# VHH binders against UPF0159 protein Ta1429: the designs that were tried, part 2

Target 1, 206 residues: UPF0159 protein Ta1429, of Thermoplasma acidophilum (q9hib2r271to476)
Amino acid sequence: EKVRLIKYSNEREEMQKVLALLMYPFAEDASGIISRIKAMELSEASAILERIRDLRKNRRMKVGRPFEAVNYVFEVTTNYGAFRDLQRHRFLSIVRKPLTVSYGFDVPPIIAKMPDLSEEYAEAMKDAERVYRIIKERYGAWIAQYAVPFAYRYPVVFTTNLAEATYFIELRSTPQAHFDLRDIAIRMYNEIKSVHPSLAGIIKFV

## First folded at step 7 (VHH; from p4 with S54K)

Design r3
Fold by ESMFold2 at other seeds, look of step 8:
Structure r3 (fold): chain B 206 residues (1-206), chain A 122 residues (1-122)
Amino acid sequence: as target 1 above (206 residues)
Amino acid sequence: QVQLVESGGALVQPGGSLRLSCAASGFTFSNYAMRWYRQAPGKEREWVAGISYKGGSTSYEDSVKGRFTISRDDARNTVYLQMNSLKPEDTAVYYCATEGDYVWGSYEFDSWGQGTQVTVSS
């Protein structure tokens, strides 16, 4: 799969942490606030998060540092060009493997619409795969990666938090975003929504 | 309140089998990794086996590989340890555990059960 959410924590406990951090600056005593938050029903906590979402009038209004307490690990299988763009998001911690030919390659939409060019593109990718495999056998995978065109995919693991994920998703899900990053952003949103339906509500501008 | 209750421990002869159960409540069980530990007389508590959240992977301490199998039933909020080919060295109190959430730079074991005694004699 192109985007997998491979680590997350329990949503109710995550919401309680976020609420405690939101209230801490305004509390005269932290223990009373923590007790109230622990007693809160899921529906009450969700309603508070919805009100916080409503305060955000546009995507440039950040969600705030308390949402940094909610952490995710994603595995994304994408081409090298998209990986370089992901690296520009300094709020993400990224770890990658050497480039490889094992996961296939992407065809950009503009090339896919031109049958003659699509055929030439596929032939070039096949030639690169052959060269990669020769170099890998002789010199190993690290050296062979220099023969891998940017269109080939490989898995990348990165850790992020809900505040940074919200920023990335809202920035890259717009129609103006590069097609690879937009697809990744929308898939990340759907993965978060699947496991954290209440917290995903803070991601407003998708 | 997180609660873990182990059961199924018994006295058994060498070569025998037992199945331990750990019933969990007070949290969304399917979203947490579960582990079995044991503590023999005069020894420190040691890790035995683990199973990831939603059952994606399992792992075992070397001395029990091939003899013990960890599994989970998310519908019943229960983790199991099937123990085969039991040896006297397996005699211990067995505990299940889950790690707490990652909060403020640490992971915590936030709950231990009472344990269940497994005795392999003769």
Scores: ipSAE 0.000, ipTM 0.095, lowest interface PAE 18.1, mean pLDDT 81
Fold by ESMFold2, look of step 8:
Structure r3 (fold): chain B 206 residues (1-206), chain A 122 residues (1-122)
Amino acid sequence: as target 1 above (206 residues)
Amino acid sequence: QVQLVESGGALVQPGGSLRLSCAASGFTFSNYAMRWYRQAPGKEREWVAGISYKGGSTSYEDSVKGRFTISRDDARNTVYLQMNSLKPEDTAVYYCATEGDYVWGSYEFDSWGQGTQVTVSS
């Protein structure tokens, strides 16, 4: 899959952490906040998050530091060209593998529409694969990656938090964003919404 | 500290019934899904039944569906397993567990109960 959410925590616990941090400046101590929040019904907690969502009038109004307490790990597989653009974003950590030929390649749309050129393109990619495998056997994967064309797909694992994920998703889901990054942003949003439907509500401008 | 204490295990005849209880403490019970597992001698621990937080959804392993019912009482911090039409293959130590984090395609459970023995024999 192009975007996989591979680590997340229980939503109710994550909502409680966010609420505790939102309330902390107005409280005597953290334990008092925690007991009040643990007694809170889901509907009340969700209503507070909806109020925060409603107060954001545009994507330049950030969601705030308390949402940094919600952490995710994603695995994203996309062509290496799109990955180079992805790496410009501030994620907490990125684990990189050497480039490889094992995940297949993308064919540019212009080439895909021309059968003879599409076959020449595929033969060129197959030739690159052969060279890659020769170099890898002799010199290892890190050196062999120099033989991998940018059209080949590249998996990466990175960590982020809900505040940074909201920023990335809202920035890159606009119609003006490059298609590859827009697709990744929308898929990340859907993954978060699927497991954290209440918290995903703060991602308003998607 | 999270504590889960199972009770209600006994020796019973085939076709009989038992009700297991799991008393929970050390966490906000109503916020968590609860599950029952069992482990027969020489076998791996196997999932039996699950119940969502606030009891909105239940699920069962095929071999116990229609015979076992999971329920919860959030006021008493207790999850139950009503076991009817018991068979010798239901003989096992039964454990309750609470949900954990989702990591790398599976749920990691944070805590297990101590277990209660259920024996089904003539």
Scores: ipSAE 0.000, ipTM 0.244, lowest interface PAE 14.8, mean pLDDT 82

## First folded at step 8 (VHH)

Design s1 (from p4 with S59Y)
Fold by ESMFold2 at other seeds, look of step 10:
Structure s1 (fold): chain B 206 residues (1-206), chain A 122 residues (1-122)
Amino acid sequence: as target 1 above (206 residues)
Amino acid sequence: QVQLVESGGALVQPGGSLRLSCAASGFTFSNYAMRWYRQAPGKEREWVAGISYSGGSTYYEDSVKGRFTISRDDARNTVYLQMNSLKPEDTAVYYCATEGDYVWGSYEFDSWGQGTQVTVSS
């Protein structure tokens, strides 16, 4: 699976955290806010989030820092170039495996449409796989990973929050984005929406 | 033990309608948001719709918005998905699920059912 949401928390509790942080600067004491938010109907909470969404007239208007309180862990299986772009979005990589030939490789679209070049590309990847397997048998997986071309995929685990995820998704889901990152962005959006449908509403420009 | 049982899937023509049901047990249904997912052959399971624990808010994946309606009946511990204007792209096994912490491929609740097959073809 290319994008997997592997850790998230109950949406009601996450919404309550965000609402408390949104209201805190305007309140006399925090315990009064927490009590009100715990008693709040979900429709009222959702309406507050929808109003914040509506006030964002373009993607340059970032979501507020209270949305940093909502945390996710994703596993993303992609090539090294796309991985570096992901990490620029304040993702924290926390677990990775050695590079391997087991997850397949990406073929650039322009190469895929040219049969002779596509065949040369596939032969180069097969040669790299053969060398990898020889080195792995003799010296182990960590050394063998140096024989793996960057086009091969591997899974990485990232932590992020809703504010950063919103920024990434809105930036990379545009038609102008690189195809790998656009696909990842859309899949991350759908994963968040499936588990946090109310909070996902803040992701407006997708 | 949390148990979710989906039903109501069928073969329908494009443009047709279908109502799915999900009977829930083993937890306090009225305290939890409910969701529908679907999985087409060879594809990953994707979120379709969600409903808040109170029933006051509903949410939809963009491709089904305006066509599908999620609802709940807390007295019967049941969530529904009314599907109208069905398209061949809606063909999938449909599953219901509940909100909870998700860690390492497992929900806090141990609760996928068998799902119910919806097929949309001429």
Scores: ipSAE 0.000, ipTM 0.173, lowest interface PAE 17.3, mean pLDDT 81
Fold by ESMFold2, look of step 10:
Structure s1 (fold): chain B 206 residues (1-206), chain A 122 residues (1-122)
Amino acid sequence: as target 1 above (206 residues)
Amino acid sequence: QVQLVESGGALVQPGGSLRLSCAASGFTFSNYAMRWYRQAPGKEREWVAGISYSGGSTYYEDSVKGRFTISRDDARNTVYLQMNSLKPEDTAVYYCATEGDYVWGSYEFDSWGQGTQVTVSS
């Protein structure tokens, strides 16, 4: 799978945490806000989040810092070129394996439409695989990764929070985004929505 | 400690109905979504149905949609699975599970009961 959400927490508890942090600056007493939030019906909590969503008029109106309290871990299987661009975002950590030929390679869309060029591209990738396997056998995987073209895929695990995920998703899901990052952004959105449907509502500009 | 006890499984004829129950203890039941899974002999355990912690949203695997209904009773700390129009392919051990933190392909609070056997056969 290209994008997997591999760690998230219970949505009700995450919603309560976010709402408490959103409301704290306007309260006399922190314990009163926590008690109010714990007693809050799901429909009331969801309505507050929907109102916050409605107030955001464009992507540049950032989601507030309280949404940094919601954390996710993703595994993304992508080519090395896209991985380097992914690294430019403020993810808490990024962990990768050595580059390998084991996960296949991506063919850029323009090449995929041209049968003769697609064949030439695939032959080049297969030649790189052969060289990789020779070097791996003789010198090990860390040295062999130098023979892996950027088009090859591998899994990467990274951590993020809902505020940064919102920023990344809204930035990279635009038509102007690089095709690989756009696809990752949309898939991350769908993964968050599937497990946190109420909180995902804050991600407006997808 | 978290405990989940499934009951209500039986041998039934095709087209019949059963109601499964899952009694929960050891946690604040009303704060957690609940799910039913099943495992047929020789197959991997598969998700069947889920219900949100408020009871306002229910979800079903495509093959059981329209035939199965999940519900919850927070006063009794119990989740139910009403199974109608049963088919031989519904034969399995049925398990309930609570939503905890999801970590590395499983819920961190991933407690399973012993399950209850449902057999649909002539």
Scores: ipSAE 0.000, ipTM 0.294, lowest interface PAE 13.7, mean pLDDT 82

Design s4 (from r3 with A33Q G50A S59A)
Fold by ESMFold2 at other seeds, look of step 8:
Structure s4 (fold): chain B 206 residues (1-206), chain A 122 residues (1-122)
Amino acid sequence: as target 1 above (206 residues)
Amino acid sequence: QVQLVESGGALVQPGGSLRLSCAASGFTFSNYQMRWYRQAPGKEREWVAAISYKGGSTAYEDSVKGRFTISRDDARNTVYLQMNSLKPEDTAVYYCATEGDYVWGSYEFDSWGQGTQVTVSS
């Protein structure tokens, strides 16, 4: 799977946490906020989130610090070129392994349209795989990674929060974004939407 | 004990409609979001639709948007999936699920029902 959402928490609890943080600056009493939020009708909670969504006029206007309290862990399997671009975003933590040939490689669309070049490209990738295996056997995976072309895929695990995820998704889901990052952004959006349908509403500019 | 029982699957022609039901027990149904997933032979289980606790928000996978509608009846502890304009690509076993913490590939309530088979063919 190219994008996996591998850790998230119960949406009801996450929504209550976000709402508490949104309301705290105006609070007379912290216990009163918690009680009010626990008693709150779903329609009222949803209306508050929709109002916040509507106040955002463009994709560069941040969602707000309360949404940093909602955290996710993603695993993304993509080529090294896309990974380098992904690293330019300020995700909270990135855990990676050395590059490998185990997940196959991508063929650029322009090469895929040309059968003779596609065959030559695949043969070059197979040669790199052979060299990788020889080096790995003798010197280990860390050294062998230097033989892995950028087209090969590998998994990366990173943590993020809903505020940063919103920024990334809205920036990279545009038609102008590189196709690999756009695909990752849209898949991340769909993963969040599938598990947090109410909170995903804050992601406006997709 | 959490139990989820899917029903309503059938063989239908392309363009047809079905309504799936999922009866839930063993938890306070109204406090939890409900989801539908599907799994075609040889494919991974994929998300189809979600409905928030108490029904305030819904979300759909792009290929079913406008054709499928998720709904819930908290008094009957039941979630539904209305499927219209069915296509051969919708052929799969359909499963309902509830939310919980999802940690390294495992739900807090890590259980699946038997599912219900939907087949769309001429």
Scores: ipSAE 0.012, ipTM 0.469, lowest interface PAE 8.6, mean pLDDT 83
Fold by ESMFold2, look of step 8:
Structure s4 (fold): chain B 206 residues (1-206), chain A 122 residues (1-122)
Amino acid sequence: as target 1 above (206 residues)
Amino acid sequence: QVQLVESGGALVQPGGSLRLSCAASGFTFSNYQMRWYRQAPGKEREWVAAISYKGGSTAYEDSVKGRFTISRDDARNTVYLQMNSLKPEDTAVYYCATEGDYVWGSYEFDSWGQGTQVTVSS
């Protein structure tokens, strides 16, 4: 799967953390806030989050620091070109492997529509695989990476939070975004919706 | 121990409606989110809809928004999917699922049902 949500917490727990952080600046003490939030009905908590969503008028208005308390771990497998663009975002705890030919490669849509060019492209990729395997046998996998074209897929595990995920998703789900990053952004959005249907409402501009 | 049993799938005409049910047992149903997925032949299983614990919030995949409604009855331990304005593209086996413990290297969900077939035929 191109995007998998590996780790998340129960939505009630996450919503309580966010609400506590949102309310703390206006409270006498933290323990009083926690008690009130623990007793709060889910419908009331959801209504507060919806009001916060409505205050955002455009993609550049951040969702706020309290949403940094909601954390996710994703595994993303995409071509190396798209991975380099992902690196420009502030994802923590990135775990990577050496580039290899083992995960296959992507064919750009414009090439896929032209049968003769698609065949030449696939043959070029197989030539690169052959060179990679020769270099790997002689010099090891780290050096062999240099023979792997950008079209080959690269699996990565990273952590993020809901505030950063919202920013990334809203930025890269636009029509102007590169198709690989747009696809990743939409898939991340759907994964978050599937596990956190209430909190996902703050991701407004998708 | 967790069991999920889907029912209500049928052959229906385009534009028609169906209501799917998922009976759940072996866990405290009211404490868990419930979800519907579907799988067409030769395709990956895809998420369709989700409903939070106690039913406070729902979410839908874009192609079904406005046509499908997920709901739950905690007293009967049952999740429903009301499917309106059905299209041939909705033809698939529909599965319900619940969240499980999250673990590295394992699937997020502990249990899937056998599924129920929905066919939308001209």
Scores: ipSAE 0.000, ipTM 0.373, lowest interface PAE 11.8, mean pLDDT 82

## First folded at step 10 (VHH; from s4 with N31D K54E T98K)

Design t3
Fold by ESMFold2 at other seeds, look of step 10:
Structure t3 (fold): chain B 206 residues (1-206), chain A 122 residues (1-122)
Amino acid sequence: as target 1 above (206 residues)
Amino acid sequence: QVQLVESGGALVQPGGSLRLSCAASGFTFSDYQMRWYRQAPGKEREWVAAISYEGGSTAYEDSVKGRFTISRDDARNTVYLQMNSLKPEDTAVYYCAKEGDYVWGSYEFDSWGQGTQVTVSS
C-alpha cells in the first residue's frame, strides 16, 4: 500500500499561480496582480492561503477551481481490491503497468491460520512467479501478466490536481472509510504535506 | 557535498520530551525545505514533519500534531524537532532530510542523514 508522489512542482511557483487565479476576477489588470504576487514573501503567500482555508466550514465546500492548477503525479502500489475501489474516483488520468510478481503478494488471513494451506498457497504463488518469468522473457510483460494471480500487488500511476486530491482525501480519510482507500488517502495527504506544507493547508477535513 | 548529522536521540520515559537537532552543511541551508522522517521497528519509514524556507509553513503527520514542533535556525544551519508528550509508539530512528534540488521543473531525491535513535520505554 505504498504511495509515492513522483512529480510535483516548486511550491512558491504553485502558490503564486493559485493566488493569481484567485485574485484575477477582482483585479483591474493581470500584470499588476502578477507583479504583486511575485514580490510576496513565501510567508505572506502562505498567510493568504490560510485565510482561504479558514473560509471552508465543511468538506462539502469545495476548494475552488484555481486549485485545479496545482498538479501531482502519484504512484500507488496495492492489491486488486484496493485498485478497483481507487478506480471509482475520477482522477484526471490513470495509467497502469501490466501485472507483475516484483511487488509481492498478500496472504488472506484465513489461509495464514492454516499451516498446510499456507504452504500450498505460497507454493502456488511461487509457481505463478516462475511461469511469469518464463513468459516475460519470451513474450514480454504485457503477455506475462496473465500468469500473475490477483493477490500480487502492482503499481498504478495517476495524475490529479490539488482540488481533486482535496476532495478524495477528505472523503476517504475518515475512520469509517473503506480500510484500503483510507490508507491511500492518508498517505497521499502526507505526501502532499511533506512537499507543499503551505498549499496542503487547504486540505482541512482530514 | 550534502551532510546531515542528527543528534539528540535518547531513551526516555513515556510523557517525556526530547529535542532532536540536525546540523547541515554542503548547501545553502536557507534555500531548502527540511523534513523529518522516522522508521519504527516493523513499519515503513514515514514522514513526520516539514518546514518551508523563509519562515514558511510547517506541516505535521496527524499522530504527532500538537506534540511535535519542527523549527529551523538558518544562522546555525540547523533544523530541530521538539518532541513532547512522548509515547511508546514514537520509538523509532529519526532522520532529517533536505529537499532535493529543483531541476527542469522536477525535484531530485531528498538527501538523508544517518538517523538518531529515540526509544520511549514502556
Scores: ipSAE 0.331, ipTM 0.752, lowest interface PAE 3.8, mean pLDDT 84
Fold by ESMFold2, look of step 14:
Structure t3 (fold): chain B 206 residues (1-206), chain A 122 residues (1-122)
Amino acid sequence: as target 1 above (206 residues)
Amino acid sequence: QVQLVESGGALVQPGGSLRLSCAASGFTFSDYQMRWYRQAPGKEREWVAAISYEGGSTAYEDSVKGRFTISRDDARNTVYLQMNSLKPEDTAVYYCAKEGDYVWGSYEFDSWGQGTQVTVSS
């Protein structure tokens, strides 16, 4: 499972929170807005979100700070190169495991196209795995991670919000993005759509 | 006990259409989001479509958008997946899933059906 959405909240509650924050600047008081939104049908709330989506005419038009109120926890299994690029985005919390050989390794596309290099690459990775397992047995996982080539995958857990997720997904789903990040972005998009079909509509430029 | 029974899988020609059904029991169907997933040989299971409980908001994986339609009939406790313009890439076992219960501030795992095979070949 390359991308798992491991924590999210009830969509109705998240939609109500976002709508309250969107409407507050135009309201006489906060309690009146909250009452109005509590009475709102889910279909009515979804329609408002669709209109907000329509107002975004290009990727440079941000979704707005109210969408920062919707939070997600993801687990992503990826190689170290992709992890470094992932770190450059605004994530609220990032926790990684020690590097390991347990999740397999990625073969760069350039090498994958050359059968003899692919075989030599795989042999090098198997040798690194052997050394890793010896060190891990004797000295534990934190020390053994020094023997793990960067092509090996490992799980990374991070938190984010819908505003930042939208920015990341729309930026990294383009053909110009590195394949690893593009794949992660598209998978995150699908995970959000699967659990928050109404809110995911704000993610437009995929 | 949650029970999900998929049906309607078949062998179809490219460009053809197929409607999958998922009969649900053992829970208040109208209270839950329902989802379709698929798993092709040698690949990980992937999300296909979701439909919300209220108002029927829908979402689709990009490669099926415009070709597949998820719908639900709350009176019959059934979710459907209408698949049009089928491609060989759509060949997979299709699974119906019920969103897990929200307890103690977190969602439990989804409940899954046994799946129905869809094969698209020329």
Scores: ipSAE 0.336, ipTM 0.749, lowest interface PAE 3.6, mean pLDDT 85
Fold by ESMFold2, look of step 12:
Structure t3 (fold): chain B 206 residues (1-206), chain A 122 residues (1-122)
Amino acid sequence: as target 1 above (206 residues)
Amino acid sequence: QVQLVESGGALVQPGGSLRLSCAASGFTFSDYQMRWYRQAPGKEREWVAAISYEGGSTAYEDSVKGRFTISRDDARNTVYLQMNSLKPEDTAVYYCAKEGDYVWGSYEFDSWGQGTQVTVSS
């Protein structure tokens, strides 16, 4: 899979945590607010989140620091070009593997539609694979990764939070975004919606 | 043992409607989020809809939003997918899924039903 959501927490508990943080600045007693939030019906909590979503008028209005408390771990298998852009986003903790030929390569859509060019592209990738294997055998994986064209894929694991995920998704899902990052953003959005349907409502400008 | 049994798949004309059902047993139904996925021949599994606990929200993949409605009946341990304005691209095997248990700081894999075939064609 190109995007996998591999770690997330219980949605009710995450909603309670976010609401407690949202309400704390207006509370006189922290322990009182915690008790109130724990007693809150899920429908009431969902209604509060809907009101907060409605207050966002455009994607430049950040979601708010309480949503930084909701954390996710994603695994993304992507080419180096897309990875380079992905790692430029703030607040991502990222763990990556060395470049290798083991996960296949991407063919840009414009090349894929031209049979002769597509075949030439595939032959170039096959040549790079041969060179990679020779270098790896003789000089090891660290040096061999220099022979890997950045169209090849590799898995990357990163940690983010709902606030930063919202910013990334809303920024990169626009028509102007690079097609690889747009696809990653939309897939991340669907993954979050599938496990946190209530909280995902804050991601408004997709 | 967790059991999920989908039903209601059929052949329908474009623009038609279907209601899928998923009967659940072997777990406390009200404690879990429920999801629908689909898989067309030769394609990857894709998420379609999710429903949170009673009183929570629903979410949909963009291509089905406004046409499909997920709902649940906790008294009957059943999840539904109402599909309206069906299109040929909705043709797939539809799977009901139960949210996995939260163990060791992580969710276990979802449990899946056997699927029900939906075909949209003239």
Scores: ipSAE 0.289, ipTM 0.732, lowest interface PAE 4.4, mean pLDDT 85
Fold by ESMFold2 at other seeds, look of step 14:
Structure t3 (fold): chain B 206 residues (1-206), chain A 122 residues (1-122)
Amino acid sequence: as target 1 above (206 residues)
Amino acid sequence: QVQLVESGGALVQPGGSLRLSCAASGFTFSDYQMRWYRQAPGKEREWVAAISYEGGSTAYEDSVKGRFTISRDDARNTVYLQMNSLKPEDTAVYYCAKEGDYVWGSYEFDSWGQGTQVTVSS
């Protein structure tokens, strides 16, 4: 699985947190807000979120800070080149393993369309795998990772929130985005929709 | 014991329609989000649609949005997937899934049915 949503919370609870933060500036105390939100029907909460979606006219209009309260943990398996680009985004934390040849490699679409070049590319990757295995046997996995071309995949775990996920997804799902990041963005979007159908609606410009 | 039984899969021509059903038992159906997934031969399983436990919010994978409709009947413990304008790319085994229990701040894995085959071919 290229993108896995490892951890998320109950959608009703997450919606209640977001609504509490949205309503706080208009209330005298926080305790009264919690009571009113707990009494609110889920359909009413969803309708409020729909109105907030409608106020976003374009992808440059960021979602509000209350959506930072909704947290996710993802595991993404992608090539190291794409991972370096992924690191440019403001995620809460990123944890990776040493580079390895165990997850296979990606072939860029331009190369994949050229049979002769695709064969040369695959041969180069097999040569790198052979060198990696020799170095690993003699010097261990940490040193051997230096022989791994960037096209090889590895899993990365990171945390994010709905506000930052929205920004990433809307930025990288455009046709102008590099294919690897666009694919990750669309898969993250589908993962969030599958577990948080109401909250995912804030992700508008995909 | 959680049981999910899908039905309604068939061979249909492109442009046709099908309605899948998933009969659920062994849990309080109205308390859980329900989902449809599909898996084509040699491909990873992919999410198709989700419906919240209050029957309100729905979400769809983009390639099926506007063509597929998820719904639920809590009185009959059944979730449905209405599939219109079917394409060859929709050919897959379709699985009904019950959202896992929310325990200690995390969701357990989903429970799955056996699946029903949908084939779109001319």
Scores: ipSAE 0.350, ipTM 0.766, lowest interface PAE 3.7, mean pLDDT 85

